# VH-VL binders against c7peq0: the designs that were tried, part 5

Target 1, 252 residues: c7peq0
Amino acid sequence: MHNKIYNSFIDRKAKGIKSFAVLIDPDKVNPADIADLAAKCTAAKVDYIFLGGSLVITNHLDECVQQFKTLCDIPVVLFPGSPSQVSRYADALLYLSVISGRNPELLIGQHVLSAPAVKKSGLEVISTGYVLIDGGAPTTVSYISNTTPIPSDKDDIAMCTAMAGEMLGMKVVFMDAGSGARKPITESMISRVASQVSAPIIVGGGIRDAEKAYLNCKAGADIIVVGNAIEKETSLIKEMADAVHAAAPVLK

## First folded at step 19 (VH-VL)

Design n7
Fold by OpenDDE, fold request of step 23:
Structure n7 (fold): chain C 252 residues (1-252), chain A 120 residues (1-120), chain B 112 residues (1-112)
Amino acid sequence: as target 1 above (252 residues)
Amino acid sequence: EVQLVQSGAEVKKPGASVKVSCKASGYTFTSYYIHWVRQAPGQGLEWIGYINPEGGRTTYARKFQGRVTMTADTSTSTVYMELSSLRSEDTAVYYCARSRYDSSGYFDYWGQGTLVTVSS
Amino acid sequence: DVQVTQSPSSLSASVGDRVTITCRSSQSLLHSSGKTYLSWYLHKPGKAPQLLIYEVSNRFSGVPDRFSGSGSGTDFTLTISSLQPEDFATYYCQQYTHFPWTFGQGTKVEIK
C-alpha cells in the first residue's frame, strides 16, 4: 500500500541495514534473459529491482514489470520520466527532480505533465532529489536535458544540494554518476552528503565491483544501485549484494 | 466480428508435449495481447500467461515457467501455446483470450476452448 | 495470490427469476487509484466464455440490461433481474486488481 516501499527505506536505514538494487532498462533487457536474472537476484537476496531508462523508446514497461512479478517477489521500483513510463503493476515510483541542475523542465515542468498519469496509476510516489554527479562521461540525462552535473570533486556543492532537496521535502536523495559513468561517486562526497542529510541516500553509477559497493555503504549510502556492470556480468549480482549486506552504516 | 478459434482436442501421455493453436480474426492482431487460461475438471480458471503478438514478448505464470512456450505468427494471426512434460494434473480445457494492449486485466473475447487429456 | 470464492457453487432457478451470485476475495480489490477491478463472465459448455461486466458494474458491449454488477472491497455480486432461457450457464468472477489475475471457481445456474 501507500508508503510501503518508502517505509522499507526508512526502516532499513534506521536499523543500519544496507540495501542492494539491480537496475534494469526495460528497453535494453532481453526478455529471454529475465528469468535467469530474476533467479539470480532472488538467490542473491537483492532488495529492490529498479526499472528505468532515460529514454523509453518502446512501451514494454507493463510487460517487464509483470514478468518480474511472476518470477520473483522482489519489490519493483520505477524511474519515471514521462507518462508512458508508469505502470500500475509496480510497487513504487521514484519521482525524480533533478535538483543538481537548473533546468526548470527537470525541476518541475515534466512533473506537471506526468502528474495526471502518475496519479491515475495509484502508485506509491516517492519524491526524490536527483543529484547528478560528473562521472567522466556524458549521460543520456545530461545530453537530453542539457544539464551540467556537479563536478566529482565538489563535495560541498553536492552536500548543499542534497540538504536543499531534503529541506524542500524530498523524501529520498539519489546521487547518480549516470549510465555509462567512467568514474563512480567518491566515498568522500557520499560521506559529506550523509553527514548532513537524514533521508535515505541512493547511490548509483559507475560501480563495477563489490569493493566499491561496500565502501560506498561505509561512506553513508543506504541503497546501492548497479545496472551496467551486471548487464555485462550477471555473476556480480551475488558478490555485490553480499558486500552491501555486510556493510555497516557510518555513525553520524 | 472478433473471433478466436482454437485447435481440436488432444490426448497425450505423461511426459509428452502438446501444442494448441488460437487463430484470431476480426481485429488488428498485433494490437492486443493473447492470454491462455485453463480449467481443470471441477476447478476454477487458472491463468497461464500471455504473449504480445507484436514482437513476441511473453509473460508466464510462475507455476508454468520452464514448461510453457507461447509463440505468435503474424502472417496467419495465430498464437500457439506449447506445454511440455505433461502430467495428469495438466488435464484441462485450455482457452485463449484477448486483452487490451494497455494491460487492462480483463478478457473481452475468448476461444471456444481445447480439451487436453493426459492419461497413461 | 488473491483467492476468489463464489457462492453458491450451483443454483436452480426458473425463467423469470431474480438470480444473485456472490464473489468474495481474500483481499480488498480496491486499487490505490480508487478503481476496483472485478469482471464477470458467462460460459456455456462447448462455447467461448463471454465478458459480461468489468470494473464491478460496467456492462460490456451487447450485454443485456438484466445483468448488473455491484459491490466493493472484498464482496461483489452479479444480479440477473429476470432469468432468460439463454442465461442458464456457468458464471465466473475475476479479479485483476492484483497480479497475477485470478478467477472464482464458478457458479452453475441450472434450470429448476
Scores: ipSAE 0.709, ipTM 0.874, lowest interface PAE 0.8, mean pLDDT 93
Fold by ESMFold2, fold request of step 23:
Structure n7 (fold): chain C 252 residues (1-252), chain A 120 residues (1-120), chain B 112 residues (1-112)
Amino acid sequence: as target 1 above (252 residues)
Amino acid sequence: EVQLVQSGAEVKKPGASVKVSCKASGYTFTSYYIHWVRQAPGQGLEWIGYINPEGGRTTYARKFQGRVTMTADTSTSTVYMELSSLRSEDTAVYYCARSRYDSSGYFDYWGQGTLVTVSS
Amino acid sequence: DVQVTQSPSSLSASVGDRVTITCRSSQSLLHSSGKTYLSWYLHKPGKAPQLLIYEVSNRFSGVPDRFSGSGSGTDFTLTISSLQPEDFATYYCQQYTHFPWTFGQGTKVEIK
């Protein structure tokens, strides 16, 4: 009964089924709008709700988890700005190490401090290699991480970083341009990484339309995460989910 | 010293709304959730939802979405629950109850209850 | 939603009797953290409910030691070792392992 969310990532990848995740920042979402947002996600068959952000206050996270759990049946996966931000009622935690950077606190330091609380939470813990890619402007994550993102045209650096993460035991690779990114990760970079890792690949940051979401899936992304564009225009949920679900399976 | 004191009984007609108050004392009002739980005649207890008085954030049980509104007034240490579009099956005793932020899910102190009767 | 069912629905007893009430859930209340989240309440008509037990077996502050809780998985028990006059009431169990939180239907303990 362990690893239910991770196994869903693996099972969908094996079947060539692409997944759409909506990222919601508990500190930015208007509480009055959560019911409508949950309804739209359900109607669009969104596969995951990711909750979190770079500066999330834990109290708001717990409340947001409980709101979504009472409003819909979509799995709620924590994507916290700090590894200590947990909630008993969430379905899983992306336990992120910023492997693209050289900040020891974000590589392992915060994890050492948070591990007792994470273990006590009982959450499914998904070891995640977080690869920050230059999105054309400083982002909250690049400032908070105190690290230089991988340049957007350095496909081989991103590929080697993801390979190393997988070899060191990361179960998932998360390529992220960051919230508020001016440009999304290139399809070339996604393809380069996808050619060299077996782990599920999550791609996020700067994705503003359904065509880019579709093209990222075709390039080899397994899970598309969108937050900022949907925060501004929730009508995009259906359009993006449809595009992600329509992407062709990976062929032998 | 912890005390939750609720407003008095109400009689309402179907289709109306009712607003029940719960005044807290003896603790830091904005440091605990306030829940609402009801008991219909001959029935067990049913959780309705909660409010975080710090910031006014709410979570409602699915059955009550769209019919319930909870608010908090930090100046008077009082929470309110309003239930609209009343039906006869909403006849119940309504309780407010407190839970800790770090140990949510069980209710350490309760109000005395408010009977709401919905009848023609 | 996880259903919680109590038995018996009522019982009659005398002061000094040992009373046992059971609570059964439709799913295991063992959380993946290794903890089990089940509470018991005492309720008299016209009065505020009172917390007795949390996390299966922990007495709330000020609760007499004649009240004890036990159980695991799906089956739980509240025991009153020597019934006192003030213990004639309705008792509820409540699970908080799974969201939303749910209550049992109650067990009335009355004078024989």
Scores: ipSAE 0.489, ipTM 0.795, lowest interface PAE 3.2, mean pLDDT 89
Fold by OpenDDE, fold request of step 23:
Structure n7 (fold): chain C 252 residues (1-252), chain A 120 residues (1-120), chain B 112 residues (1-112)
Amino acid sequence: as target 1 above (252 residues)
Amino acid sequence: EVQLVQSGAEVKKPGASVKVSCKASGYTFTSYYIHWVRQAPGQGLEWIGYINPEGGRTTYARKFQGRVTMTADTSTSTVYMELSSLRSEDTAVYYCARSRYDSSGYFDYWGQGTLVTVSS
Amino acid sequence: DVQVTQSPSSLSASVGDRVTITCRSSQSLLHSSGKTYLSWYLHKPGKAPQLLIYEVSNRFSGVPDRFSGSGSGTDFTLTISSLQPEDFATYYCQQYTHFPWTFGQGTKVEIK
């Protein structure tokens, strides 16, 4: 029950298995399209469905989670823009602390406010060091938080940030270039981070094709997250999933 | 007083469709989910799905995917459930029921039920 | 899906009797939050089902004190301390800890 999703991360990483996650924004997804999307994800053997948005305008999270649960057996992991976005029907919650920034609200403030609701939900909580990387475009997170992402060419800063997160007890490192990123995270940066942390590494933002997904995996990413690209073209799901599943990590 | 009033009994042939209505009153229509649950003769209750009258978002049980359609009319505070490609196994009493918007999972008020008989 | 089984399927009783109905689930209904999501309903033919109990032991508004719910894990009980004429009906339990939500097959309480 508890730690089921996290244990899956650890187990797959230990085996050298790379995972593909589809990111769905519950506020943006058309409910009429969810059935087809779920079918494609199932067919492509998508490993996780990440549900989350930078801004939750409407409270459709429970409905969205339940809808996916009726359509497929893929684990649903909440990837909220705010820690308050929770549903007891999900399989786990990535409890994100934006450790790349220096906004106390995103480090701990919002967590304090959401803690009772999160605890009440009974969800598996996966402490996650969220590392925002400059993707060449402002993200909702950066705008709302007034935080500056780590420059795309500063591998050492990203590495040190991830190391710090892990040493502070965060179980997962999430490197994100953000929704609509023009530039995905470089393989160099991923490799640098992967060489110094043992925690599962999730990489997202700006990944538009299977080749990039594959290369990120080879660089050291354990889980690849794609949202915008597949929203525009759902046919990419299988191609990307296959690429990720075919990838092997670089030896540390 | 909260009330859910359903349409009358239906008799259909296999392969046909049936549309059952549920009129809600006594509360803010868009503040609660409306679920549909059926009971076949000699069996327990079976959850079919639910609709959020606010926006019309629906969630269906896997078993009924592709055959069931739920809709809501806010002007009349009425929810509809349409089941297509009917088969004998669909013979049951169909109930609409209300649940809280927070998806609590229990049903605080029910309709009186609508018998749908599917026979050749 | 979680299976929910009631026992007995039917029983005969008289006014004033203590009645006990059992509900058993195929897996624990204890949620990781610490809550247990089990409800009971009363249903008379041709009428709308009525909610009696939610979360194992909480009486719904307007429900008489003679109705009580108890249990934990996989075993739950609805008790009517003193059966009244209006209580002759079919009773259903429902779990909503696990999605999708599922119901028992019902227990018919008949007049002896």
Scores: ipSAE 0.693, ipTM 0.870, lowest interface PAE 0.9, mean pLDDT 93

## First folded at step 20 (VH-VL)

Design p2
Fold by ESMFold2, fold request of step 23:
Structure p2 (fold): chain C 252 residues (1-252), chain A 120 residues (1-120), chain B 112 residues (1-112)
Amino acid sequence: as target 1 above (252 residues)
Amino acid sequence: EVQLVQSGAEVKKPGASVKVSCKASGYTFTSYYIHWVRQAPGQGLEWIGYINPEGGRTTYARKFQGRVTMTADTSTSTVYMELSSLRSEDTAVYYCARSQYDSSGYFDYWGQGTLVTVSS
Amino acid sequence: DVQVTQSPSSLSASVGDRVTITCRSSQSLLHSSGKTYLSWYLHKPGKAPQLLIYEVSNRFSGVPDRFSGSGSGTDFTLTISSLQPEDFATYYCQQYTHFPWTFGQGTKVEIK
């Protein structure tokens, strides 16, 4: 299909099925560990592998994508720290605009420069409104983005930001507390956003246990993405995936 | 003058392993991928995998996962491919081939091939 | 996986003949980027295979201009405009639009 990955987001949301994504930073992951990681993701029925991070150091993205493609059938979705970091071997690209901030380079400036390369890559491009939420301490993404995160208790600001993004054409909303966040996004904020947008909602940052992943899904998140906690302890993959999948809507 | 020189033919019994070498010369060894491709009698060419000699990172075709190991020795500019648990179906000519990092899908220079025969 | 099938399996020709080899893929090799990734190789027994053509029509360095590639979508052709004695060999096409990369089964060009 033309929009195979985006359609899977939409179709699963329509069925009330919650999705679990494992975020892997190709610059940090030890290549020797990728086979074990792919096996654990397969066994846990992980729905997506997101490749990328907030800080770009090296670029061996093709190798990492190809390794996952030979080791499992899980879709590989790029979550780039820079719009120029693309691989024609991946399944899709989250094309992020940092709509929570007022940095013109992250709103549209980098996109103007990268658009020819992104088009040349041939990837499915998923327009994504990226909403950075204050995680309780400065994060790599908040420093690099040179933006002020939305305060963690300002639910209406997050909701209006996501709503505006959707009305401007963003196909997905990505709410993120950032890598290394001390606290995750509140369920209250997730609920507020979910009440006003129909786009799939991805939630990440600071999620350290299965209970929080479950509660975020119950609050209205459609896709839970976890990177940092899994980097430290890959045994969490199964229990988080199980919790996310168990959060399917109760009978209506 | 780019050259890839492979080790000689081998005859193995089922269940054994084989290790084929590919010595590179005439270019910067760590700047290119080395792939392995085989051809069984009467069949087409089949991609096995590649190694990035810079750091030793490997990618193997799904069919060969768990049976193939590729290593690189930068001091001798040599890549090795080891295939274990050999079966008669593994009888083939094995080629090493070079590709560029930004265009990894076609192979600009090849080794002469190594015939591996697995007796049934 | 994307299948690539060559025609004919073999052919006989004389020095000076124009030779045409066809390669057909099971799905389009036109990538969404607008590029098409198809290569051709020449192989003689006991020798290393040699790259002739990449990206459908680009000759590799040192390849004589009697070799040309063409085609689009699913249909591709290697043409040898005037066959030379050194051109009697087996020829392979290979697609690299879709991962994993796959090869044709070969076309043997023999002396008549």
Scores: ipSAE 0.512, ipTM 0.804, lowest interface PAE 2.8, mean pLDDT 89
Fold by ESMFold2, last read:
Structure p2 (fold): chain C 252 residues (1-252), chain A 120 residues (1-120), chain B 112 residues (1-112)
Amino acid sequence: as target 1 above (252 residues)
Amino acid sequence: EVQLVQSGAEVKKPGASVKVSCKASGYTFTSYYIHWVRQAPGQGLEWIGYINPEGGRTTYARKFQGRVTMTADTSTSTVYMELSSLRSEDTAVYYCARSQYDSSGYFDYWGQGTLVTVSS
Amino acid sequence: DVQVTQSPSSLSASVGDRVTITCRSSQSLLHSSGKTYLSWYLHKPGKAPQLLIYEVSNRFSGVPDRFSGSGSGTDFTLTISSLQPEDFATYYCQQYTHFPWTFGQGTKVEIK
């Protein structure tokens, strides 16, 4: 089906059902450990596997997607480090524009170059407004790259950014504190964005325990993404999935 | 000329393991996947898995997870497939086959096949 | 997994005959990219299988013009327009739209 993954985001949001996504970096994960990881995600009823990170294109991304497809039935959604890194075997692509920044290459420039390959891939393409939030350790690289995260206490800036992205046609808002963030996104900011945005909201970065995952859902996040904490300790998968799913209303 | 040359026939007892080799020549060994496909008597072809010789990364069909191991030796341009805990239904001709990275999924060149017989 | 079924299982033919082999998939092989991924192979006992056709209708390098492929959706055909002595073999179709990839059970073409 076309749009199957996006429709699942919309349908679950409409029902108040919260989703848990495990972010896996194909370049960091040991291939020998993928079978155990897939089994743990299945047992915990993880809703999505997000694949993202720095990749060298020799079809290594295809290999990783195919491994998960042989090991479990969880949808695989691409969150690539480059917009041109695609796999026809994945279920969908989060096509990210960094709308929180003023870097034209991250806003649209890389997309102009990657669009033919993205179209040729046949993937479901999900336009995603990517909102970077200060995770407590801004880098000199962010200034050199002309990308500055939104300060963690500027709720209205994050809200206006997400609102503008939605009005410009973004189907999903992804609020991210960044890999290895010291501080996760505040519940206040999530709530402020959720009050003004109808699109599904993905929240990631710096989420280290089940309580924070639960509270982010109660604040208005629709999809919780965790990567770094799970790479360190895969036993957290079940605990976090349970917390996210407990934030949803009881289904009939 | 692309060639895949496999090791000779094997006879094994149930519960044993078998290791079949596939030596490649006539192309850049680390630029193509090597797959293994088998054919049991009176049956069609069944895909087992593949190895990327560049780095040794493998993907195995769900049916064979836990019983198959594939390795590559780039110094000899040879791929090995080891199937453990053999059962009588594993009696088959085992083929190695090549696919391109960017045109994966069909197999342009095949080995001659290796008959593995599992009998008591 | 997507099942692929060939028919007939076996057929007898003479040199010069037109031979048609069918392949039916349990699910459409039309990928969302607009491409259809189906291949055909020729196999003689004791020898390596040979690729004939990929992407439904594209002949592999060195494959004679008498081999052609056609079809769409779930139904596909390999045609040998004028059977030659070297064409007596078993033929397999294979889908590679859906992972994992799967093969038909084979069609044996024999001398009458």
Scores: ipSAE 0.509, ipTM 0.805, lowest interface PAE 2.8, mean pLDDT 88
Fold by OpenDDE, look of step 20:
Structure p2 (fold): chain C 252 residues (1-252), chain A 120 residues (1-120), chain B 112 residues (1-112)
Amino acid sequence: as target 1 above (252 residues)
Amino acid sequence: EVQLVQSGAEVKKPGASVKVSCKASGYTFTSYYIHWVRQAPGQGLEWIGYINPEGGRTTYARKFQGRVTMTADTSTSTVYMELSSLRSEDTAVYYCARSQYDSSGYFDYWGQGTLVTVSS
Amino acid sequence: DVQVTQSPSSLSASVGDRVTITCRSSQSLLHSSGKTYLSWYLHKPGKAPQLLIYEVSNRFSGVPDRFSGSGSGTDFTLTISSLQPEDFATYYCQQYTHFPWTFGQGTKVEIK
């Protein structure tokens, strides 16, 4: 039970199945929104609900998680801006270490502080190498932590970073251009990382259409995460989900 | 002393709506969730949903989504549960109950219940 | 949803008797945190239900020592060591490990 979500990542990856995750910011959704989103996600066969944001201002995380849990059967994975943001009702927590940066607080400092609460929550903890890629706009994380993202054209740096994360025992690599990214992560970068990493690769940030989602999958992404685009137009959920699900595995 | 006092029994026709109130006292109203639970004749208790009186955020069970509306009036420390499109199956005693924030899913105090009868 | 079933549905007892009520869940109520979220309530007709036990074995404030809870996994028990006149009521168990929360159908304790 402690590895249910992670095992799903591994299993799906092994089978060449691409997954679509909808990112929801608890601070930006109300109960009515959640009801609609849950319905649409279910209809689109969304694989995961990622809950989280760069900043969680309100304490509505538990309520948000519970709402989704009541309204759909889609696994809810916490994608917190801070490791302390946990809910025992979620299915898993991506325990993010910002390995693209050199801020010790984001590498291990915050984790040390949050560890007791995370442990107490009983959540499945998925060690995640978080790789911040320059998306043409400063992310909240980069701004607050003064962490410099990897330049969008530096595929080798991204690759080496991801490799290091994996070799350090991180179970998942999350490449993120950030919320509101102007430039999504390139297929070349994804491909380069995918060629050297066996861990599931999550890609998010700046994905605005089904085509990009599809191409990222073809490049080697295992899980596509979309937030902002669907917040603006929820009708994109189905289209993007279909595209991701239609994507064939990358031929290595 | 913590008290939850509910409104009186209701008799409704199918298709109608019912609104039950729960007045809280003896504690800080906005510091606890108020849940609604019902019990049909001869059946167990069924959780309907809850409201956070602070801000009025609601969480409903899937079964009741679209038919139930919970609201809170902080000025009167009263929570309301409205159920629409009533059916005979909605005949039950409806209870409000208090719980702490999500770390404790037990109900430490309950209202006396409100019988809602739906009959043609 | 997790199903919770109580047994017996009803029982007759006398003042001073030891009474045991069982609650079974369709799946384990042991949370990954190590806690088990099960509560017991006492309910008299026309009155508000009262919390007796939470987290399997913790007595709520003001609850007499004669009430005790035990169990693990899927099987739980409420025990009244010596039944008092005020204890004749219907008892309910409730799980809150899994969302949505669910209740047993109740056990009515009647006077013999």
Scores: ipSAE 0.729, ipTM 0.881, lowest interface PAE 0.8, mean pLDDT 93

